# Ledger of designs, part 29: VHH binders against EKC/KEOPS complex subunit cgi121 (cgi121)

Target 1, 174 residues: EKC/KEOPS complex subunit cgi121 (cgi121), of Schizosaccharomyces pombe (q9p7j3)
Amino acid sequence: MILPLFPETQVHVFVYENVSNCAAIHEQLISQNPIYDYAFLDAATILYKKQVYSAIIRALEDRRDEQMKTKTIHSEVILSLSPKTEISSAFRQFSMTKKSKNIVVVKIDSKLTEEEEFERLDKLVEGNRVEFSDEELQKLIDFKVLKKNYKLDPSTLENPLASILSSIALRGYS
Short names: E, the ipSAE of ESMFold2; O, the ipSAE of OpenDDE; V2, 0.75 times the mean of E and O plus 0.25 times the DockQ between their complexes.

## First folded at step 6 (VHH)

Design pb39 (from pa1 with G56T; framework vhh_7n9e_1; at its last look DockQ between E and O 0.83; V2 from the best seeds 0.00; counts 0 for: pae E 4.1 > 2)
Fold by ESMFold2-Fast, scan of step 6:
Structure pb39 (fold): chain B 174 residues (1-174), chain A 123 residues (1-123)
Amino acid sequence: as target 1 above (174 residues)
Amino acid sequence: DVQLVESGGGLVQAGGSLRLSCAASGFTFSSYAMYWGRQAPGKGREWVSGISWRGTSTAYASSVKGRFTISRDNAKNTLYLQMNNLKPEDTALYYCAAGLFPYSTDEADYDYWGQGTQVTVSS
């Protein structure tokens, strides 16, 4: 995807369902293996494409303005999904865990095409690729998790897009 | 009740300047990307400029780049467009719009629209 405010930045987002090796991936992330330099998100936390893109745009603005709170752009994307600026909380809320079954993977600054990144990721992730679309994401979301992460009222849970995007926009600054 | 109210339009000679304002109410202004668009007589709508949630990212149509400056004051719930070196072809109804998604030139992503303020540039 090309973002109008960041036309030079390569952005790829991938979705995998029924992933069987999340524990192995988690170990690689803890050991900071450079091959796994992606944002690995638990799909239970992501409902909309716009949710992911909003976090990416905030992370890219923070990088450009030299205001990143984390060490990598991929970590900054994870932080940017959270309504709070607390790094540890954001990672607990949105990152893939050993027990995750479905994941969303974000790659920023890839020199590869989307298809080439899929080929690379297919070697790392033991699961089924699905389209990055609102329809597919809505099959994987856990509304209990979403409600906790964004503090949604029962009244907003039926149509939470505005609340989610507003929470991302207003996190700790602005 | 959501409202976007534009002001600051008027008649100016070519080479002149105008500053447009858009006053927002009824929604959390700081969580919305803001936009200026225009429509000239007998033409379709044209995106002019946009600004992200915090005001740190801006973009401009090629026709106005270097002459127009978009800015926002989140404490005052107000969007601005400083228009310098105006040309007769800048004559149009100028309107502001708001969208929750941080930046898009696709009107389908705009949630709220103003009615517009007329700008007329004489030769």
Scores: ipSAE 0.478, ipTM 0.748, lowest interface PAE 2.4, mean pLDDT 89
Fold by ESMFold2, look of step 7:
Structure pb39 (fold): chain B 174 residues (1-174), chain A 123 residues (1-123)
Amino acid sequence: as target 1 above (174 residues)
Amino acid sequence: DVQLVESGGGLVQAGGSLRLSCAASGFTFSSYAMYWGRQAPGKGREWVSGISWRGTSTAYASSVKGRFTISRDNAKNTLYLQMNNLKPEDTALYYCAAGLFPYSTDEADYDYWGQGTQVTVSS
């Protein structure tokens, strides 16, 4: 996928359900293995495609404008999902853990087609790929986690998308 | 009660300048990308310019690039379009729009639309 503001930056997003090897993947991420250079998100925290794309776009804008707070673009995507400025809390709340069951995986600056990137990723993830769509994401979300992460209350439940995207946009500026 | 209200249109001679404003209310302005479009007499809508939610990314249609400048002031909930070196072809109804996606040229991503302000450029 090519985002209009970043025409030379290829982005791929994959969703896996029923992943059996999150603990092994987590070990590789802690070891900083370059083969695992993706953003691995817990799907229980992701409700909308626009949620992921807005975080990606914020991370890319921050990189271009020399405002990144983390060392890699993929870690910056994880931070960009968070309403909080604290990096460690963003990772605790949104990143895949050893106990995650469903994941969203983001690759930025890919030099590969979607099919080629999928073939590489599929060798790393033991799970069932599903479509990156709001329909599939809604099956994997944990609404209790979503409400906690974005401090949603009854008054915002009718339009949770606006509250979520506003949190992504306003971190550090509100 | 979402409102987008354009102002600053009018009659101007070719080569002149105008500054359009779009005052926003009823939503969190700083979480929206903002856009200008126009519709000339007898023509369809034309995308003119867009600006990201923090104002750091801008884009322009080729017909206006170098002459028009989009900007926003998130403290005042206001979007601007500075139009310089105006041509008779710039005559149109100019309208603003807002969308939650940080930037898109796809109107399906836009949530709110203004009614527009008329700009007329005489030769």
Scores: ipSAE 0.236, ipTM 0.579, lowest interface PAE 4.1, mean pLDDT 88
Fold by OpenDDE, look of step 7:
Structure pb39 (fold): chain B 174 residues (1-174), chain A 123 residues (1-123)
Amino acid sequence: as target 1 above (174 residues)
Amino acid sequence: DVQLVESGGGLVQAGGSLRLSCAASGFTFSSYAMYWGRQAPGKGREWVSGISWRGTSTAYASSVKGRFTISRDNAKNTLYLQMNNLKPEDTALYYCAAGLFPYSTDEADYDYWGQGTQVTVSS
């Protein structure tokens, strides 16, 4: 996928459910294994495609403007999902954990087609790939976690997307 | 209440310049990507330009690229469109729009719309 604002940057997003090896993946991430150069997100924290893309776009803008707060573009994506500026908080909020069962995987700067990237990633993730869509994401979301992460209240629950996107946009700039 | 109010339109000769403004109110301006569109007589709505929420990313339709410049002042809640070297085919009602999703050329992703300001370029 190509984003209009970043035509030179190829982005792929994948969703896996019933992942059995999140703990193993997590260990590889901790060890900074370059084969696992992705953003691994807990699907329980993601409700919309636009949520993910907004974070990606913000991360890419930060990189372009040399204002990244983290070391890698993928970690910046994770940070960009959070309304908080603290990196550790963002990772606790949105990053895949050892206990995760469903995940969203983001690849930035891919040199491969989506199919090729999928084949590569499929060797790393032991789970079932599902469509990256709002319909599938809403099956995997934990609303309790979502409400906590974005401080959603009854007045914003009717349209959580607006609150989420606003939170992403205003992080560090409000 | 949300408002987008365009201004700066008018009659100008070919080769002339205009600067449009879009004053926003009723929402958190800095959270939105902003867009300019236009509708010429007898034609559909056309995307002209867009700018990301922080104002560091811009995009233009091929028909206006190199002639138009989009910018924003988040402190003033205002969107601008500098139009140089105007052509008769630029004649249209110019409207601004706002969208929370940064960034889209699909009008379906826009949340708020202005009423527009008329730009007429004579030959």
Scores: ipSAE 0.838, ipTM 0.905, lowest interface PAE 0.5, mean pLDDT 95
ESMFold2 (binder alone), look of step 7: mean pLDDT 85; pTM 0.855

Design pb4 (from pa1 with T28S; framework vhh_7n9e_1)
Fold by ESMFold2-Fast, scan of step 6:
Structure pb4 (fold): chain B 174 residues (1-174), chain A 123 residues (1-123)
Amino acid sequence: as target 1 above (174 residues)
Amino acid sequence: DVQLVESGGGLVQAGGSLRLSCAASGFSFSSYAMYWGRQAPGKGREWVSGISWRGGSTAYASSVKGRFTISRDNAKNTLYLQMNNLKPEDTALYYCAAGLFPYSTDEADYDYWGQGTQVTVSS
């Protein structure tokens, strides 16, 4: 997808359900294998396409302004999903773990087409492809995790979009 | 209550300049992406420009790129549009809007709207 604020930046987002090799992927991420240079998110934490894109835009602004807090743009996307400024907390809350079952994968600055990235990811991820859509994300979300991560009240839990996007926008400025 | 109040419109000759302001109140201005749109007589609404939460990122419709500059002052809860080298085809009602998602040209994503300020550019 092309973002109007960053028209030169290539962004791809992929969703996999029923992933059986999360432990193996997690090991590769810890070892910093460059083949795995993506943001691997636990789908239990993602409810909207706009949630992911807001975090991407925030990460891209921080990179442009030389204000990144992490070492890679993909790590910065993970940090940017969090309402908190603490890096370790953000990774604990949003990153894929060895016990994850469904994942959202973000690639920024790919030199490959979306189809070529997907072929590459299919070799790394043992799971089923689904569309990156609000409908599919809603099937994979864990509302208890979402409530905890964004500190949602019962009154906002029924329509949490505004609270989630505000949290991403205000991290470090509230 | 939420309010977006535009000002700074008026009559100018082609090649002239105007600066529009949008004063926001009743919501957390710094949480919202801000937008300028316009509606010419007898035409539909057209997106003009957008700016992210802190003004770090901006975008423009091709028809105004290079001539218009969007900016914001979060301490004053105010959005601006500097319009240079105005053309008769820029004649329209200019309105501001606020949306939580940074940045959308889809009006369905806008949460709040102003009523607009009229800009008329004579040939």
Scores: ipSAE 0.376, ipTM 0.690, lowest interface PAE 3.0, mean pLDDT 89

Design pb40 (from pa1 with G55D G56S; framework vhh_7n9e_1)
Fold by ESMFold2-Fast, scan of step 6:
Structure pb40 (fold): chain B 174 residues (1-174), chain A 123 residues (1-123)
Amino acid sequence: as target 1 above (174 residues)
Amino acid sequence: DVQLVESGGGLVQAGGSLRLSCAASGFTFSSYAMYWGRQAPGKGREWVSGISWRDSSTAYASSVKGRFTISRDNAKNTLYLQMNNLKPEDTALYYCAAGLFPYSTDEADYDYWGQGTQVTVSS
């Protein structure tokens, strides 16, 4: 995705199901291995492509305005998915864990093509790649997790998109 | 339900000014980027301007930059377009739209549209 205000920013989003090495990936993230400089999200928390894109745009705006609350653009994406401004809470809600089975991976400012990033990630992630699409995300979501993270009631679960996107856009205004 | 209602159009002489308004209801206005687009008779739709939900950052089409000013009032759920130094080629139906990507010019990224208000600029 390239926006007129961010014309040189390359954004790639990848989805993996049935990942068997989440514990190993998590250890690399804790050790801050620069090879793993991506946002690794638990797919149980992501329902729509627009949810991910909204968080990316907010993170890019915070970087442009020198208002990032975290150390990297990728950690800022994770924070931006949360309706609250608390960093620890956002990571608990949206980051992959050792117990994750399906993941969404975001790369910003890639120096590689999408195909080259796929090749790199296939070496790091032991799972099956699937299309980044609403249909594939719908198969991986955990609605109990989604409801808790965005405080959705039964009436909003029928069409939660607007509520989720409002929560992302209003982070820090409530 | 969601509604966007434009007003303020009319007939004006070249060099004149008009201020358009767009009243929004049925969604959290402050969470959405807002846009003005236009469609001249016999032509396709053209993006005119956009404004962020967050910091009110603005963007303009080259054809209107320096003459038009987009603004918003979140307390009133209203979007504005101040049009100065109007030209006959600005004659069009002007409509507002809401979306989640503050700087997108792609209509596929717009979630809601108004019906439009007619602006006619005579020579």
Scores: ipSAE 0.000, ipTM 0.154, lowest interface PAE 15.4, mean pLDDT 83

Design pb41 (from pa1 with G55S G56D; framework vhh_7n9e_1)
Fold by ESMFold2-Fast, scan of step 6:
Structure pb41 (fold): chain B 174 residues (1-174), chain A 123 residues (1-123)
Amino acid sequence: as target 1 above (174 residues)
Amino acid sequence: DVQLVESGGGLVQAGGSLRLSCAASGFTFSSYAMYWGRQAPGKGREWVSGISWRSDSTAYASSVKGRFTISRDNAKNTLYLQMNNLKPEDTALYYCAAGLFPYSTDEADYDYWGQGTQVTVSS
């Protein structure tokens, strides 16, 4: 990921499969435990690296312009994945749940190195880390969930990238 | 079909100015980040400038920063590059490109490229 407009911003994205403690993580997120200050996404909702990066860039632009709709940069990432500006709906659509099995974890403004964040997350997440790549994401996606979240028709579902990224870019203008 | 058509290139003396245009069709222009790239004779492609969906943000390669200005008109589906204080080393074929991923300098993140317009700067 190359972002000339945000070179000072540290961004880390981690993917975990076969996570056995999602219920425990979810309880910590509901309790707003500062140790869990990350965006925890259900991997069933993420098909492309560009989908995650586009949401991150939207959130960073909103923070830069003092236009954030949520309280944290991580919650702004979750909102930015949604094609609509409804906060509660975005969290229901994209956040991990107690029943999630595979997750995507985003950290922005880390005070730690990538290696240190990995070591920290390995203690919090009971699962197997895999590469953040389109290939790995395609193994974890649920196309029924993707179709519902982005309101894709059958013809668009065969090549949804442009539709998904356009929805993120045009959020608030449809 | 998607088309990006560049115009406004030509011959200019060092220190001169040119304004390039890129007319877009076949896609929702306002949902794409837009870019200018260039390719000098015998060299690879080089990223020049980028602009976000609504002109909220711009970025420039260090070699052109302060001399070039990128802009867009979403009502006309047109991208522009104002080039001032041109140097002989700016001689290149200038392409516009469209990508849904904003602010990327990685060519692999561009979905569409135009054919280019030639800019030649004499010393």
Scores: ipSAE 0.005, ipTM 0.262, lowest interface PAE 11.1, mean pLDDT 84

Design pb42 (from pa1 with S57T; framework vhh_7n9e_1)
Fold by ESMFold2-Fast, scan of step 6:
Structure pb42 (fold): chain B 174 residues (1-174), chain A 123 residues (1-123)
Amino acid sequence: as target 1 above (174 residues)
Amino acid sequence: DVQLVESGGGLVQAGGSLRLSCAASGFTFSSYAMYWGRQAPGKGREWVSGISWRGGTTAYASSVKGRFTISRDNAKNTLYLQMNNLKPEDTALYYCAAGLFPYSTDEADYDYWGQGTQVTVSS
């Protein structure tokens, strides 16, 4: 996938439901196994495609400007989902855990095609791939988690898109 | 009420310059990537340029690369397009758009649109 504002950057986003091996994946992420160089997000925290793309664009801008606060572009995507700059908090809020059941996986700068990445991920993730769409994400979201992560009040929780996107775009500037 | 209002169009001679503005209101401007598109008489819409939230990253259609410059002023909620060395083939209705998801130049991916400002370049 090509983003108009970053035409040289390849971006792939995969959604898996009913994942049975999150604990095993988490162990590989802790050990920094390069095969697992992806952003592994808990789908309970993601409501919109635009939420994920906003975090990706923010991370890509920070990389371009040499303003990244984390070691890799994939960890910067995880940080960029958070309204705050504190790294450990962002990972607690958005990263997959051993207890996760549904995940969103982001790959940036892949030299592989989307199908080749899917074949690779299918060997790592024991779950069912679903379409990366607002419809599928809405089946996997936990609104209590979303409300807590973005500090949404009852009036914005019914249509939180603008609040979420503003939080991502303005992190560290307001 | 969301509005994107373009201005700065007009009639100009080939080789001339124009600066277009797009005034945004009713949404958090700094949270949206912004775009310029155009539609020539009797033709479909064509993507012209895009700019990231803080203005650091820009992209251009090959037909305008090197001649047009996109910029934004988030304090004024305004998008700009500086158009230099205009050609008769640049004659079109120019409109701005706001969006965050598009991985393509598909117009259906944009969240908000302006009505456009007419640019006519005479030979």
Scores: ipSAE 0.061, ipTM 0.448, lowest interface PAE 6.6, mean pLDDT 86

Design pb43 (from pa1 with S57D; framework vhh_7n9e_1)
Fold by ESMFold2-Fast, scan of step 6:
Structure pb43 (fold): chain B 174 residues (1-174), chain A 123 residues (1-123)
Amino acid sequence: as target 1 above (174 residues)
Amino acid sequence: DVQLVESGGGLVQAGGSLRLSCAASGFTFSSYAMYWGRQAPGKGREWVSGISWRGGDTAYASSVKGRFTISRDNAKNTLYLQMNNLKPEDTALYYCAAGLFPYSTDEADYDYWGQGTQVTVSS
């Protein structure tokens, strides 16, 4: 996918449900295996496509401005989902864990087409690929996790999109 | 009580310049991506330019790239559009809009709209 404000940057987002090998993937991430250079998110934390894209845009802005707080663009995407600038907290809140069941995977600066990334990623992830859509994400979200991560109150839970996006936009400024 | 108020339009000769302003109130300006759009007589709305939350990234329609410059001053809650080398085909009502998501050229993603300021470029 091409983002209008970053037309030079190739972005791919994949969603997998019922993943059985999250522990194995997590081990590869800790060992810094280059094959796993993606942002692996727990789908329990993602409600909207715009939530993911907002974090990607924020991370790309920070990279362009030489203000990244993490070592990689993919780690910066994970940090950018958090309303706070604490790296460890953001990873605890949004990253895939050994116990995750459903995941969202982001690839930035791919040298491969979306189809080629699908082929590669399908070999790494033992799960069912589903469409990256608000409809599919709504089946995988954990509203208790979402509420906790973004400090949502009952009045914002009916339409949390604006609150989530503003939290991402204002990360570190409020 | 959200308001976006455009100003700076008027009559100008081809090759001239104008600077438009959009004064925002009633929302957290720095949390919103800002946009300029236009509508010429007898035409639909056309996206002109966009700027990210902090002003660090900008985008332009092909028809205006190189001639127009979008900028913002978050301390003053104001959006600007510097228009240089104006052409008769730039004649339109220019309006600003605010949206939480900075990637969009789709007007459905705009949360707030101004009423517009008229720009007329004579030959």
Scores: ipSAE 0.006, ipTM 0.274, lowest interface PAE 10.3, mean pLDDT 85

Design pb44 (from pa1 with S57N; framework vhh_7n9e_1)
Fold by ESMFold2-Fast, scan of step 6:
Structure pb44 (fold): chain B 174 residues (1-174), chain A 123 residues (1-123)
Amino acid sequence: as target 1 above (174 residues)
Amino acid sequence: DVQLVESGGGLVQAGGSLRLSCAASGFTFSSYAMYWGRQAPGKGREWVSGISWRGGNTAYASSVKGRFTISRDNAKNTLYLQMNNLKPEDTALYYCAAGLFPYSTDEADYDYWGQGTQVTVSS
């Protein structure tokens, strides 16, 4: 996928449900294995496509402006999902864990097509690929996790899109 | 209540300049990407320009690139469009719009719209 205002940047987003090897993937991420250079997110934390794309756009803006706080664009995406500026907190809140069951995987600046990335990821992830759509994400979300991560009260939890996107946009300025 | 109020339109000769303003109220302006669109008489709506939350990224329709400049002042909750070297083809109602999702040229992603300000460019 190409974002309209970042036309030179290739973006791929994949969603996997019922992943059985999250512990193995997590071990590879901790060891910083370069073949796992993706943003691996826990799908329990993601409710909307716009949530992921807003974090990607913020990360790309920070990279263009030489304001990244992390070492890679993929870690910057994870940071950008968080309403806070603390890197370790963002990773604890949004990254996949050994106990994750459903994941969202982001690749930026791929040298491969979407189909080629899917083939590569299918060898790394033991799960079922589903469409990156609001409908599929809403089957995988954990509203307790979402509420905690974005500090949502009951009134915003029923329609949290504006609150989530505002949190991403205002991170570090509010 | 949410309001977007455009101003600065008017009648101008071809080759002239106008500066449009859009005053925003009733929402957290700095959380929204801002856009300018236009609609010429008897035509559909056309996306003109967009600007990200902090002004770090801007985009323009090919028909206006190099002639128009979008900018914003988050302290004043105001969006601007500087229009230079105007052409009769630029005659349209110009409206501003706000969207939480940045960088969209799809107006379905716009959350709020102004009523517009008329720009007329004579030959």
Scores: ipSAE 0.127, ipTM 0.511, lowest interface PAE 5.3, mean pLDDT 86

Design pb45 (from pa1 with S57I; framework vhh_7n9e_1)
Fold by ESMFold2-Fast, scan of step 6:
Structure pb45 (fold): chain B 174 residues (1-174), chain A 123 residues (1-123)
Amino acid sequence: as target 1 above (174 residues)
Amino acid sequence: DVQLVESGGGLVQAGGSLRLSCAASGFTFSSYAMYWGRQAPGKGREWVSGISWRGGITAYASSVKGRFTISRDNAKNTLYLQMNNLKPEDTALYYCAAGLFPYSTDEADYDYWGQGTQVTVSS
């Protein structure tokens, strides 16, 4: 998958399962350590590659238009996953927590190659890296969390892609 | 109930201009990225242009960049394509499409399709 409207933007997405140091990472994020300038998402909330890419595209569009509501592009990605505009709510819904076991990590505007980001991030995350694919994400999703975050009814839960992408696109706009 | 209806096609001489419209109904227009594609007789579909949910971001195929301008009016549920300096090779059926996943040139990501409006450029 490519982003034709952002071909010059370096975007890397990493997936880690069985992460044992989420509490330590969470502490670094609270302290705003620049080494941890990534979007750390709880994989329990992510079902599709397109879900992550849509949030990235929304965040990049808001940055281009000088309409970001958060301080960094990475926090804007987290906000952009939420169907609502409340920052604290979005972080509670999608951000990794001390209790997270599997995570999705997004890096935008990297000055490093994908391989170099892998090397750097592998030193920060104590877990097993897996492929960023719908197949791997479906092993890590919590459908109860997904249903709650996007307010999915039983009819949409069987094929939620359209509902999720629509929610991301419509956040703050009618 | 979902419909995309194109209009504005016709016969025009090389160097001329046309403005295409695509009227959308039956879905939440503002939650969809919109696209223009075209298909010449005996050829496959070719992506022409795309526009983001709010119109802030646009993209064009290299063959039309600088000559075509895509825009949208979410209040009117309408997509536009302003075509200037038309060439005989622009002759094709022009159709609009809507996709929830933004910025794709892959037609598999398009959820809804119009029937198209014919553009013929004579030389």
Scores: ipSAE 0.136, ipTM 0.510, lowest interface PAE 4.9, mean pLDDT 86

Design pb46 (from pa1 with S57R; framework vhh_7n9e_1)
Fold by ESMFold2-Fast, scan of step 6:
Structure pb46 (fold): chain B 174 residues (1-174), chain A 123 residues (1-123)
Amino acid sequence: as target 1 above (174 residues)
Amino acid sequence: DVQLVESGGGLVQAGGSLRLSCAASGFTFSSYAMYWGRQAPGKGREWVSGISWRGGRTAYASSVKGRFTISRDNAKNTLYLQMNNLKPEDTALYYCAAGLFPYSTDEADYDYWGQGTQVTVSS
């Protein structure tokens, strides 16, 4: 996907279910292996395509403004999903863990096509790729995790999408 | 109930300027990206410009880049479009729209729409 505000930026998003090697992937992420330069998210935390894209746009805005709080654009995407600016908390809330079963993988600034990135990820991820769609994401979400991560107000009658995107939009602002 | 009400349209000569306003109510304005679109007589809708939640980011269609400026005032719940060096080709109904997803040129991503204000540019 090319974003209208960032027409030169290539964005690829992949969803994998029933991943059997999350512990191995997590070890590579901790060791900062450059082959794994992606944002690896726990699919239990992602309900909408727009949630992921909003975080990507926020991260790209922070990079353009030289306001990134993390070392890479991919870690900035993870931070941008959080309604708060605490880096460690954001990673605990949204990053894949060794116990994750389903993951969402984001690649920004790829020089490869979507098909070429998929071929690379097939070698790294032992799971079944599914469509990046709201329908598929809804099968993988954990609503208890979602409500906790976004501190969803039980008194609001707004749909979860509005609350989530508002949280991403207003991160760091009162 | 949500409302977006455009104003500031009218008849202007080529080379002239107009400033459009869009007054928003019924939703948390600062949480929405805002957009201007237009529809010329006998043509489909065309995306014109977009602005992020806090006004820090803007985008423009190539046809208006350098001539139009989008801005917003979140304290007043108002969106603006400053149109300079107007051309007869800019004649259209101009409408504002709001979307939670920022920077989309896809109308399907717009949550709320205004009725529009007519801009006519004579040669």
Scores: ipSAE 0.160, ipTM 0.513, lowest interface PAE 4.5, mean pLDDT 86

